# Ledger of designs, part 279: VHH binders against p49116

Target 1, 238 residues: p49116
Amino acid sequence: EGPLLSDTHVTFKLTMPSPMPEYLNVHYICESASRLLFLSMHWARSIPAFQALGQDCNTSLVRACWNELFTLGLAQCAQVMSLSTILAAIVNHLQNSIQEDKLSGDRIKQVMEHIWKLQEFCNSMAKLDIDGYEYAYLKAIVLFSPDHPGLTSTSQIEKFQEKAQMELQDYVQKTYSEDTYRLARILVRLPALRLMSSNITEELFFTGLIGNVSIDSIIPYILKMETAEYNGQITGAS
Below, E stands for the ipSAE of ESMFold2; O stands for the ipSAE of OpenDDE; V2 stands for 0.75 times the mean of E and O plus 0.25 times the DockQ between their complexes.

## First folded at step 16 (VHH)

Design B93 (framework vhh_brivekimig_d4; at its last look DockQ between E and O 0.62; V2 from the best seeds 0.00; counts 0 for: pae E 4.6 > 2)
Fold by ESMFold2, look of step 17:
Structure B93 (fold): chain B 238 residues (1-238), chain A 121 residues (1-121)
Amino acid sequence: as target 1 above (238 residues)
Amino acid sequence: EVQLVESGGGVVQPGGSLRLSCAASGFTFSRYDMSWVRQAPGKGPEWVSSITGSGDVTLYADSVKGRFTISRDNSKNTLYLQMNSLRPEDTALYYCVKGGYLPWKKTYDLSSQGTLVTVSS
């Protein structure tokens, strides 16, 4: 019934902690990442099609795709976040960890490889100049993925994904009619998202997790958080 | 004015149980997530558990998962923490906190009195 997304789902405004510190620290990085995570979950839970799937299906979908949504959010907000500066600060921290023997050399290689893949993904998206409508539909396509293990209602999820793909196609053809291959160039970027490790994303952006609580374990809570608190998490207000 | 009053603490042997209560006033209790935070002697505050306003979703620190149960009674404006299989490392002053808590956010409003739990042989 109606379009999958409305113009309210295109708006994706990340507000950074202020003021930006002279030297980036774990607190600033974690707060920035937390705001992006909550903004991404707010976006997902506001979609009528998502709401129609029910709470258990919602939780399963977001557990399966939160890292892909987060990564798309990083790419979309890379400039306002100064993401390249954040990643450079993380690389410097990793080099100090080698000097202090805090991490295994094998783990450091895995993390550095992930950082380079993330930088490459963000650069490729920036080169294509992906607009806000295109990002919204790409996020919907990854959200409504029927092929993750443990999902229920997969036929309905597949129908929503097909609708997101159709609406993206219509948008691109109308808005970029002179660029015959734009849709294809956009869609070939999606497989790279599946290669992003949620475990390493947590280490890079959510350092200092207490009690070994993972993002996966927090998802049911985040999705059901009361609206006033939820908006406070997006803006940093308490 | 927001007021949170904890109770139910005491001295118990390892393996014992306690139920903490928190009486809330000065705000619409059912519209806010609630949390338990504890502070052991000589240590910083540690998040323990959170519950959504409706009570339908709960969250626990790994150190207490399976042993502690957070709950709420919105008709009585009361938050609870059932603590089972208590260990000496659970010894702390336990605070009731208005709002949700995430492990990576180190913001605590510990202006209440708290209730002391001591687990000793």
Scores: ipSAE 0.197, ipTM 0.624, lowest interface PAE 4.6, mean pLDDT 86
Fold by ESMFold2-Fast, scan of step 16:
Structure B93 (fold): chain B 238 residues (1-238), chain A 121 residues (1-121)
Amino acid sequence: as target 1 above (238 residues)
Amino acid sequence: EVQLVESGGGVVQPGGSLRLSCAASGFTFSRYDMSWVRQAPGKGPEWVSSITGSGDVTLYADSVKGRFTISRDNSKNTLYLQMNSLRPEDTALYYCVKGGYLPWKKTYDLSSQGTLVTVSS
């Protein structure tokens, strides 16, 4: 029995598309989001505890929580992504769609409310100054959620979630010893992730996917794809 | 040197079927995800389908989902594409490419000969 996460699981380096275009477009936003999604899924698949649950359980867990993992990734990588600029571009596109009567006002309002929830979440994480270790454990807590409908092996999943909570507690108490309430402030941010619609996230960030591939179909592929090509693309080696 | 040889194309009527093959050599085939990419006359390359190195998971462009089936035989170093319910818009030169699906991948190595599929009435 070792720790749930090793130092290698704390490293989370997003490689952005280059160059950034003068004006943000759907393709740039989708490529940026896709890189974050792939990074998040490769992060999850590298965890020994996750691997131990088996392929079917792995796919079910990630299908249930990808939006939570993705949103945590957006918050963690907000600066490197220039997320505020991306969200401003999306808002501008939505406002133009209202003017051109391309979308219903009710739908646009629903999407704008989602963007505001996302901005509020990312701002709250920034104010808390969440570090890389804390993000890694928060992702593990949402990944190992035993309470999604249809899951098997729920007792083992719950054990891994509790281990993640324990290791986060140990880390925070040691690293931020003077702030006795830091862990509580961090953990109460998590329920907001489940109130955000995965369908709206997919519409905002993944409409430019090559071949119009759905997130539901891409998940099992990312979890089982050969890593050499992906690692080569991320490191820039080949 | 990586070598890919596509075959199995031809002329079919709408609603017809074709089975494409790709013979691979020069690399450890089972260790690489593989894809089919097509290029219609006057258009850029369009990704069609990918399969993991093990063959366990497949991925399809929405335009071909339910009609095309990608498969592989690692013992023969061969990739396949079964195309059913063919439509005129499926008319293209079809290429086998080393590597899987990456949403940010902008270019494909289309240096192989490809195999021509023509769907006409």
Scores: ipSAE 0.837, ipTM 0.932, lowest interface PAE 0.7, mean pLDDT 90
Fold by OpenDDE, look of step 17:
Structure B93 (fold): chain B 238 residues (1-238), chain A 121 residues (1-121)
Amino acid sequence: as target 1 above (238 residues)
Amino acid sequence: EVQLVESGGGVVQPGGSLRLSCAASGFTFSRYDMSWVRQAPGKGPEWVSSITGSGDVTLYADSVKGRFTISRDNSKNTLYLQMNSLRPEDTALYYCVKGGYLPWKKTYDLSSQGTLVTVSS
């Protein structure tokens, strides 16, 4: 069997909406997040091993890990997205909601903690200076996680995860031979992804989706949509 | 040239049903996702539903979920929208659109004539 990932899977280029508004409104945030979500899903669907799992398993797998994939994408694209600015804008919008007494104190705390965790994770990844190959393998490890409830073909998923891990190890050993503990430092970041609420992420980034569709509903669509249409739109020409 | 021709609109009572059709030509129908978009009087275009090229996956706006069903027949180059449990707020000109659902899509090509759906007592 060939490698799990190829060089084509390393490329992960997010195109932001243009022009950037003076004030980051909910619409801009949602569009930016949506582009990232679609990019992440299309990345996943381009992996031969992912395709080999079948449609039902694929959908279930992505539904289980989309938040983690999205978060890794945020970290990877943090500079291009101006993520710190986006998060600040989200906090500002949240403050407005607080003033309007729309949220309970407990809910506000939960949301703020989530934002903090997200920022901390992205900052930690930036400090590690994770490269494109490492991100690709980390996303693969997260994608092919067999420990989500309700999954089928867990044995095969586990094999793919192990393969991703092995390839990451080989890459790090070859590329960063002088940094003996780099692999460990990278992998130890993954548990933080499991502490983040997918529901809160959806509320923060995707409340402005056209038609108010849920991420759960849109995932199978993204996985099966025609790629030509998507590729034509990500350039911002529409 | 891409051509889309909608039909099936009409006047219906609340709770009634209609089935819209869209005849497509000028492109390989099966290779494109398709959508329904509607425009109510005095309002902007609103995305309603999308279907993948193969017809395997559908997506709906919350406002129509459970009431509308999008489908397609690639052998006939035709898109359908079954509308059940119609409400007055569903009153609009309905357009067939080449292309699928994109959250960042700001404009729709509404160059076709559309088909008028009126829900009233």
Scores: ipSAE 0.867, ipTM 0.933, lowest interface PAE 0.5, mean pLDDT 93
ESMFold2 (binder alone), look of step 17: mean pLDDT 84; pTM 0.848

Design B94 (framework vhh_brivekimig_d4)
Fold by ESMFold2-Fast, scan of step 16:
Structure B94 (fold): chain B 238 residues (1-238), chain A 121 residues (1-121)
Amino acid sequence: as target 1 above (238 residues)
Amino acid sequence: EVQLVESGGGVVQPGGSLRLSCAASGFTFSRYDMSWVRQAPGKGPEWVSSITGSGDVTLYADSVKGRFTISRDNSKNTLYLQMNSLRPEDTALYYCVKGGYLPWKKTWDLSSQGTLVTVSS
C-alpha cells in the first residue's frame, strides 16, 4: 500500500479575510478562525485512510480532536494570520472586560492562562522550525487517535496512527539526520494539546459563531458539504 | 441562469406549522448545498438552515433547531422547510439560496420573490 499522506496533504494554505481592518474586531477574528477550522476539516476529509473509516467514525474523530487540529493549524499558520496580533487584541478585549465588569476575575484568569499556554505551544513549534511535512504528520497523529471515548473501529484508527508515526519518523531521520533527538522533541509537544480546553478555544476564536451554530453541529456538515462553494469562496475558483 | 421560486408562506397562529417549497432550475441541483435565509421587517438577512447536495447532512441556526426541518428532493429539483412550533419572531420573508453554510458569508442573492411567513400575535 502507499503512504498515509501524499504531497497534496502537506499543502496547507490559509486564505485570510480581505480587507484586513485597521483595528482587529470579533468579526475578523471569528472569520479568520472559521476559515482555519474549515481548512483543517477539508484537509482531514481529503485523506483516503480517513475516508475509509466511514461517515460516523469521521464525525466522532473530528468532534474529539478539532481543538488539537485547530491549535496545530494556528501554530502552522501563525505568520499568515499574524497570530501574535490577534492574541494581543484578545488580551486587550479581556482587560477591557475587567474594567466593564462583564466577566469575573477568575474566568479572565482561566482564559489568560489558556492564551499563555497557546502562545507557549506556538512559540515552541516556531523555535523547533517545524516544517510542512512534520505538521501534516502531527495533524494525522492527533486525527487518528484511538483513545477517545466512544470510538468504533479503534484497531483500524490505531493502525493509521502508527503509520503516521512511522512515516514521520522516517521523514525526520532522513531530512534531519544529524539531529538525533528532533523527533522526541516534536512528539513531547503533543500531550499539551489535549490539556487545552476546547470550550475556551471556542469562546476566544468563535464568539461570532455563538448563538448561530455550534462547533459540534458544524463538524458533520463540513465533512460532507459540497466543495465547489467552499473552494469558490477561499480560492476564487468556481 | 439560476432560477429559484419560493412558495408555501402564509399567516399562522403561534404554535402553528407551515411547509415552504423552493423550485430550482438553471443549474445541477444535486451538486449544490442549499440554504434557507430569512429577512424580518426592518432587519438584515439571517441564515436559517442548510442541507448538503446529497441531503445527508443538515445544519440549523440555534434559534430554529428542533422546530424546523430542511429537506430536499433532487429528483424534483425542490428544497423544503418544514416549520413547526412557529413563534412571532419567525415572521419574515423566507428565501431559498444556492449554496450552503459558510460562517463568513453574510450576504446572499435574495433577488427571488421569497415567501412571506406571518405569525400572528
Scores: ipSAE 0.801, ipTM 0.921, lowest interface PAE 0.8, mean pLDDT 90

Design B95 (framework vhh_brivekimig_d4)
Fold by ESMFold2-Fast, scan of step 16:
Structure B95 (fold): chain B 238 residues (1-238), chain A 121 residues (1-121)
Amino acid sequence: as target 1 above (238 residues)
Amino acid sequence: EVQLVESGGGVVQPGGSLRLSCAASGFTFSRYDMSWVRQAPGKGPEWVSSITGSGDVTLYADSVKGRFTISRDNSKNTLYLQMNSLRPEDTALYYCVKGGYLPWKKTLDLSSQGTLVTVSS
């Protein structure tokens, strides 16, 4: 039994659409978000422990936690994405929808609350200065969640989650030895991820996807797709 | 090197069915995801469906979901599209494309002949 994650699983490099348009539009936002989603799914599928659970369990786990993985990815890649600029563009679009009376007040309130929770989460992670190793293990903790309804192999999933927690603890204690409470500050951020609606995330970031495919439909495809074309596309402009 | 030859198109009435085929050569077919893309008269290309190299996972555009079925036979290097409950808006040239679903990929290699599907009363 080696470590749950290798150094290759710490590397998380998002390739953004180029060039950035002068004015942000739904296409650019959706392309940026889909690049992050694909990166997150390819990260998960590369973990040997995840592969060992089998296709049906892999699909069920990721369908249950994709919003948590995606949100952690948004926080980790916030600077590369210029996430604050993207969120400002989304807010501007929502404000225009309010002024034109195109959306119900209740729906707008739900969406604005979601954006606030997302901004607060990303700000908290930035303030803690979460490093690449910590992000990798936080993603592993949410990925190997045994408590989602309908899961099989929950005992094995729980063991992988505990292994992720143990390896994160060892890393933090070694790397940030003088900060006794750092691990606790990091872990208490995770419950907030489950309060954010996956349906609202999908509507904000993914409604402009080619073919109007759903996230539930795209997940099993990304997890099993051949990687040759994807690997070619994530390197620079190609 | 890569060669794709589509066939099976024709004229059908609304509600009808057609089965398209694509014969692939010049690459290791089973190691690549494959897609169907269509181009209606006067419009740009529209992605329709993709299938993994193994054939066990499929993905469909919302406009065709529940009506179309993509499949492949890796022993014959052939891709299929079963089209049911056809609508006038399904009228297009249908192309077989090497490669799967990547939502950021803007250019599609439509250098093959394609097969024409016309849905008319």
Scores: ipSAE 0.810, ipTM 0.919, lowest interface PAE 0.8, mean pLDDT 90

Design B96 (framework vhh_brivekimig_d4)
Fold by ESMFold2-Fast, scan of step 16:
Structure B96 (fold): chain B 238 residues (1-238), chain A 121 residues (1-121)
Amino acid sequence: as target 1 above (238 residues)
Amino acid sequence: EVQLVESGGGVVQPGGSLRLSCAASGFTFSRYDMSWVRQAPGKGPEWVSSITGSGDVTLYADSVKGRFTISRDNSKNTLYLQMNSLRPEDTALYYCVKGGYLPWKKTMDLSSQGTLVTVSS
């Protein structure tokens, strides 16, 4: 019996593509998003409780919640990513698609609505000044969601979610002792993540993936890839 | 020194099959994800497939999914690519590379000779 998350799980450092292009393009956006996705899944796979659930359950859980984890990561890393600039570039591309009749007006409306919803979420998290510990536990709460269809080990997943909720409560009450309702304000933001379309997220951020692989295909691969190669690419230590 | 030796290429009719092999040496094979990359005449390198070090999980480019199967034998330090339902578009020099699928990794070590696959109509 120990804490669900350790200090190592609070650290969430996104390394952006280098060099940064003079003008944003689909490749840079896709690479930035892919780095965040890989970081998010490597974060999840490093949790002992997650490992204990086994390969099949791990794959099912992250296939169900990757969009929620990714969106929390976008909010947490918004400054590092210059997310507002990326979203502005996507909006500009969509407006050009209207002029060139490359996409239907109804589809563009769906995508714009998604972008506005994403901006609203990120702005609310920024306004609440969510810290690294809070982000780690919010990610754990969405990761250990027992209510996705088709899951096995739902009792154990629920216990891990409850543990994440308890540890978040203990942290917030101790760290923000003067703000009695902070935890409630944070938790009521989570349901909005379930309203975000994973298909639209995939279209916005992952259209340029090498080999046109799907997120569903990448997930089990990231969860089982050799960590030495990932760490070497991220740290770049010489 | 890392050494990779590809073999098994040849000339086949559309719809045919080939099995490529890659003999690896100079590193602990089982501790590295491995990939197949191809280069068609006049084009840049194209990633085809990757397999985890354990062999538990595979990943395929959409263009080859359902037709190609990547596998490995860690006891023999050998990587394989079973290619079925071959198309003229599959004509390329095929390389095995040390390392898995990373969308941000731009440089691939194609210093080996590769093995030529030609699909003729």
Scores: ipSAE 0.791, ipTM 0.912, lowest interface PAE 0.9, mean pLDDT 89

Design B97 (framework vhh_brivekimig_d4)
Fold by ESMFold2-Fast, scan of step 16:
Structure B97 (fold): chain B 238 residues (1-238), chain A 121 residues (1-121)
Amino acid sequence: as target 1 above (238 residues)
Amino acid sequence: EVQLVESGGGVVQPGGSLRLSCAASGFTFSRYDMSWVRQAPGKGPEWVSSITGSGDVTLYADSVKGRFTISRDNSKNTLYLQMNSLRPEDTALYYCVKGGYLPWKKTFDVSSQGTLVTVSS
């Protein structure tokens, strides 16, 4: 019927922890990442098409794609997060861990490869100068992915993904009319998101939650939580 | 103003059970997520469990998952915590708090006395 996304779904404003410490620590990184995760989940739950799929499907869908949504959010919010500084701090810590023999070489290699993939993805998005409308539709395309194992309502999910693709195409053709191949350049970036390990993302960015709660457990809670306190914490109003 | 009154604490042997209650008033209970938070002797406050306003979704700290059950009765404005298989490490003052789980929340707005749970062999 109407468009898949409204103007409210294009707005994606991350509120960072204040103040930023002089030296980055695990608590600051975890809080920043958690704020982005909550923002991403509240973005998804606000989409009428997503709501129409029902609670069980919504939970399964987001459990399957949260790492892709989170990574797109990292790229979109890279400047406000000072993501390059966060990643540099993580790399420096890993180099010190090698010298102190505190982690296995195989584990360090896996984590370094993940950081490299993340940097390459964010750099490619920055180079393409992806705008807010394009990010919103890319997030919708990964959200409405019908090909994850165990999903129900796959035909309806596929229909919403197709609608996201068509609306992105319409936007790009109208806004960047002289760049015939822009849409193709944008879309070929998406497969890289599925090659990044959600387990490594959780270890790198959500260390402060380890031992307290898992991302898998928190997802259905975020999708159904009351918004008054969350909105009050983010906007300073209730 | 918001008022929360906890009850149901006591002394119990390891492996025992207790059910805590929280009577809420001064706000529309069903429109707010609610949480249980505990403070062990000599420790800072620790989040234990949260439940959505509707009661449809619950969330538990890894340390209590499978042993504790949070629930609510919106018709009675009451929050519950069923605690099974209690351990000495569960010894703490337990507080009911208005609001759900936010990972960046450093301080819990506690206006009540809490209810003391002591697990002793």
Scores: ipSAE 0.814, ipTM 0.921, lowest interface PAE 0.7, mean pLDDT 90

Design B98 (framework vhh_brivekimig_d4)
Fold by ESMFold2-Fast, scan of step 16:
Structure B98 (fold): chain B 238 residues (1-238), chain A 121 residues (1-121)
Amino acid sequence: as target 1 above (238 residues)
Amino acid sequence: EVQLVESGGGVVQPGGSLRLSCAASGFTFSRYDMSWVRQAPGKGPEWVSSITGSGDVTLYADSVKGRFTISRDNSKNTLYLQMNSLRPEDTALYYCVKGGYLPWKKTFDYSSQGTLVTVSS
């Protein structure tokens, strides 16, 4: 059987809203995050192994791991997104909310801790200089996680995860042959993704979704939507 | 050329029901997600619901969830919106739109006349 991922699955090109406003607002942040979420889900749905698991399993897997995929996407696209500027704007908004007593102190603390964890993760990935192939396989490893509660077909999912791990190992050993511990340094970053709350990510990045739809509702829609309109919007085809 | 024709609007009392239809032509209907969008007098357009090209998955604005049902018949090139438990705030001109839900979509491309829904006591 062929490789789990092809070169087309390494390509991960985020198209940002244009132009970036002088003062960041909730709508710009939400649109930027939504573009990344849609890109991430279209990436997942393009994998033949993922397609082979079937619709119900696909929806369950992505509902379980979307926050991990999204966070990996934030790290990978940090420069394109000007993520540091977005996070600074969110922090500034939270500081203003403290001064105006708009949110409880406990909630603000939880949200600030989440932002710090996210910054730490993105900084660690940048320091490791993770390349496009490595990001693709890390995303595949988190996508094909057999250990989420309520999943069926776990043996097949585990097989695909092991294939992703093996192909990542082969790539790293060939491409970074002088760095014998690179793979271990990369893989040890993944558990941190499970510590980040999907509810807090949704609050920070997806406030202002048109129609106030939930991420749980939008996931099965993105996985089954026709690609013609999506491709037209991201490629700029008139 | 893309052509969309809405029908089924009318005047109903609060709590009433209406079923809107949209007849589509000029494109391969089954290969496009479709949406319903409404515009209340003096307000901007509001996205209401979307359905995938296959009809397998639907998405609803929180304001209509549990009351409205979007569906399609690809053999007839027709989109439907079943509206139950109608409220005065549902009063609007309803448009059928080629294309699905995209949260970065700032405007909806509709050139049809729409169909008027008025909910009044």
Scores: ipSAE 0.816, ipTM 0.920, lowest interface PAE 0.8, mean pLDDT 90

Design B99 (framework vhh_brivekimig_d4)
Fold by ESMFold2-Fast, scan of step 16:
Structure B99 (fold): chain B 238 residues (1-238), chain A 121 residues (1-121)
Amino acid sequence: as target 1 above (238 residues)
Amino acid sequence: EVQLVESGGGVVQPGGSLRLSCAASGFTFSRYDMSWVRQAPGKGPEWVSSITGSGDVTLYADSVKGRFTISRDNSKNTLYLQMNSLRPEDTALYYCVKGGYLPWKKTFDPSSQGTLVTVSS
């Protein structure tokens, strides 16, 4: 019937913890990442097509793609987050861990490769000057991925993904009419998201979650939580 | 005005069980996530568990997962915490809190007296 996404779904405003400490610590990084994760999950749960799939499918989809949504959110909010400063702090911590022999060389290599891939992705998105509408549709494309193992209702998920792709195409062709290859340049960036380890993302950004909860356990909670408290904390309203 | 009244605490030996209750009033209980938070002597507040307004989804601190069960009865405006396999480190004042798990909300100002749980040999 109507469009997959409304103008409401384009709005993606991250509220950072304040003030930013002089020296970044695990708690500031974790709070910043958690705010982005909650914003990303609340964005997904606000989509009528997503709601229509039902609770079990919603949980399975988000558990499969949260790292892709989170990474797109990092790229979109890179300036608000001062992401380059956060990544520099993480790299400095890893350099100290190398010198103190606290981590294996293979693990450090995996983590550094992950950070490099993340930086490369964010830089490519910045160079393309991806706008809010494009980010919304890219997030929808990764959210409605029918090809994750263990999913049910894959035909309906595929239809929503195709609708997201068509609406992105319409938007890009109308808004960037003079750039014939813009859509292709944007879409070829998406496969890189699947190569990034969700376990490494969790280790880098979510160490120090209150109660040491896992992302797998927090996802179904965020998707079903009452929004009044969340909205009050984010907007300052009651 | 929001009112929360905890009960069910007591003294128990390691390995024992206790069931805490929280009677809620002054708000539409079923429309709010609820949490249990504890504060051990000389320590800051520690989040223990949360449950969605519907009761469909629960979340637990790693230190209590598999031992504690949070539940609610929306018809009675009551929140519960079933505590099994209790350990000395579970000794604390336990508070019922209006609101769910939010990683960025670390300040906890209990509006209630709490219920004392002491686990000792």
Scores: ipSAE 0.811, ipTM 0.917, lowest interface PAE 0.8, mean pLDDT 90

Design F1 (framework vhh_7n9e_1)
Fold by ESMFold2-Fast, scan of step 16:
Structure F1 (fold): chain B 238 residues (1-238), chain A 120 residues (1-120)
Amino acid sequence: as target 1 above (238 residues)
Amino acid sequence: DVQLVESGGGLVQAGGSLRLSCAASGFTFSNYGMYWGRQAPGKGREWVSGISWSGGHTNYASSVKGRFTISRDNAKNTLYLQMNNLKPEDTALYYCARPGYGKTPDSDYWGQGTQVTVSS
């Protein structure tokens, strides 16, 4: 078999809703986040190794790791999204909720801590000057995680994860041959992703969803979409 | 189709300077780190210097550290190598490279090279 990924998987282009409103609102934030989520799902589905695992395994993997993929996507697309502006708008909305006594102080604290951790993560990735190739392989390492409960084909998943790790190592070592510690600096960032709450991510970025619909519950339907439907969601084009 | 085209090589006396350029096309230049390698007659290819996508991180072979400076201009899809205080031992064909998929530099995308000759 050839390499796990190709140049098409390194290309990760988020198209934002246009125009940006004068004042950010929940609809714009939710639409922007939804586009990133669909782009991330389309990216995962385009990997031949991912398709080789079969539909049930594919669904289980993405349901387990969507929040990690989404957070990596936020870091990678932070500039395109004006993520700092979005987070500021969310904080302002939370401050209004405090003044209206709509949320407990403990809940506000949890959400603010999550925002702080997200900002720290994005800043650390920017400081490391992570490129599109490195992001693609970090996403692949996260996607092919064999240690989530309830997974089948764990041996094959582990094989793909190890392949992703080796190919990232090859890239970093031959690009920066005298920097023996760069790979370690990059990889030690990944455990923080598992400490990020998917429930808080949903509250911050997908609050425009109606009723009690979770991202976890819609993932099987997104993964079964035809490629043209994915492209429509990513770009807003028909 | 990845294409890399080097220029700026030539003949120079020991202690002199040269600036190499590499024009990149066929891929999104800013998605990748890049590097320069060189090959002297009768020797294998050796890594010289690497640079991250924004230029925020650079790395150099010990033999060129302090004398060579790698840089890039993403708006122009161009990679540079400024070579100062050149030595006869720096005589080689200089290649720019985009990392490819595989363990060895032979897996990478290399330009045709530009010859640098340093006289004593």
Scores: ipSAE 0.857, ipTM 0.943, lowest interface PAE 0.6, mean pLDDT 89

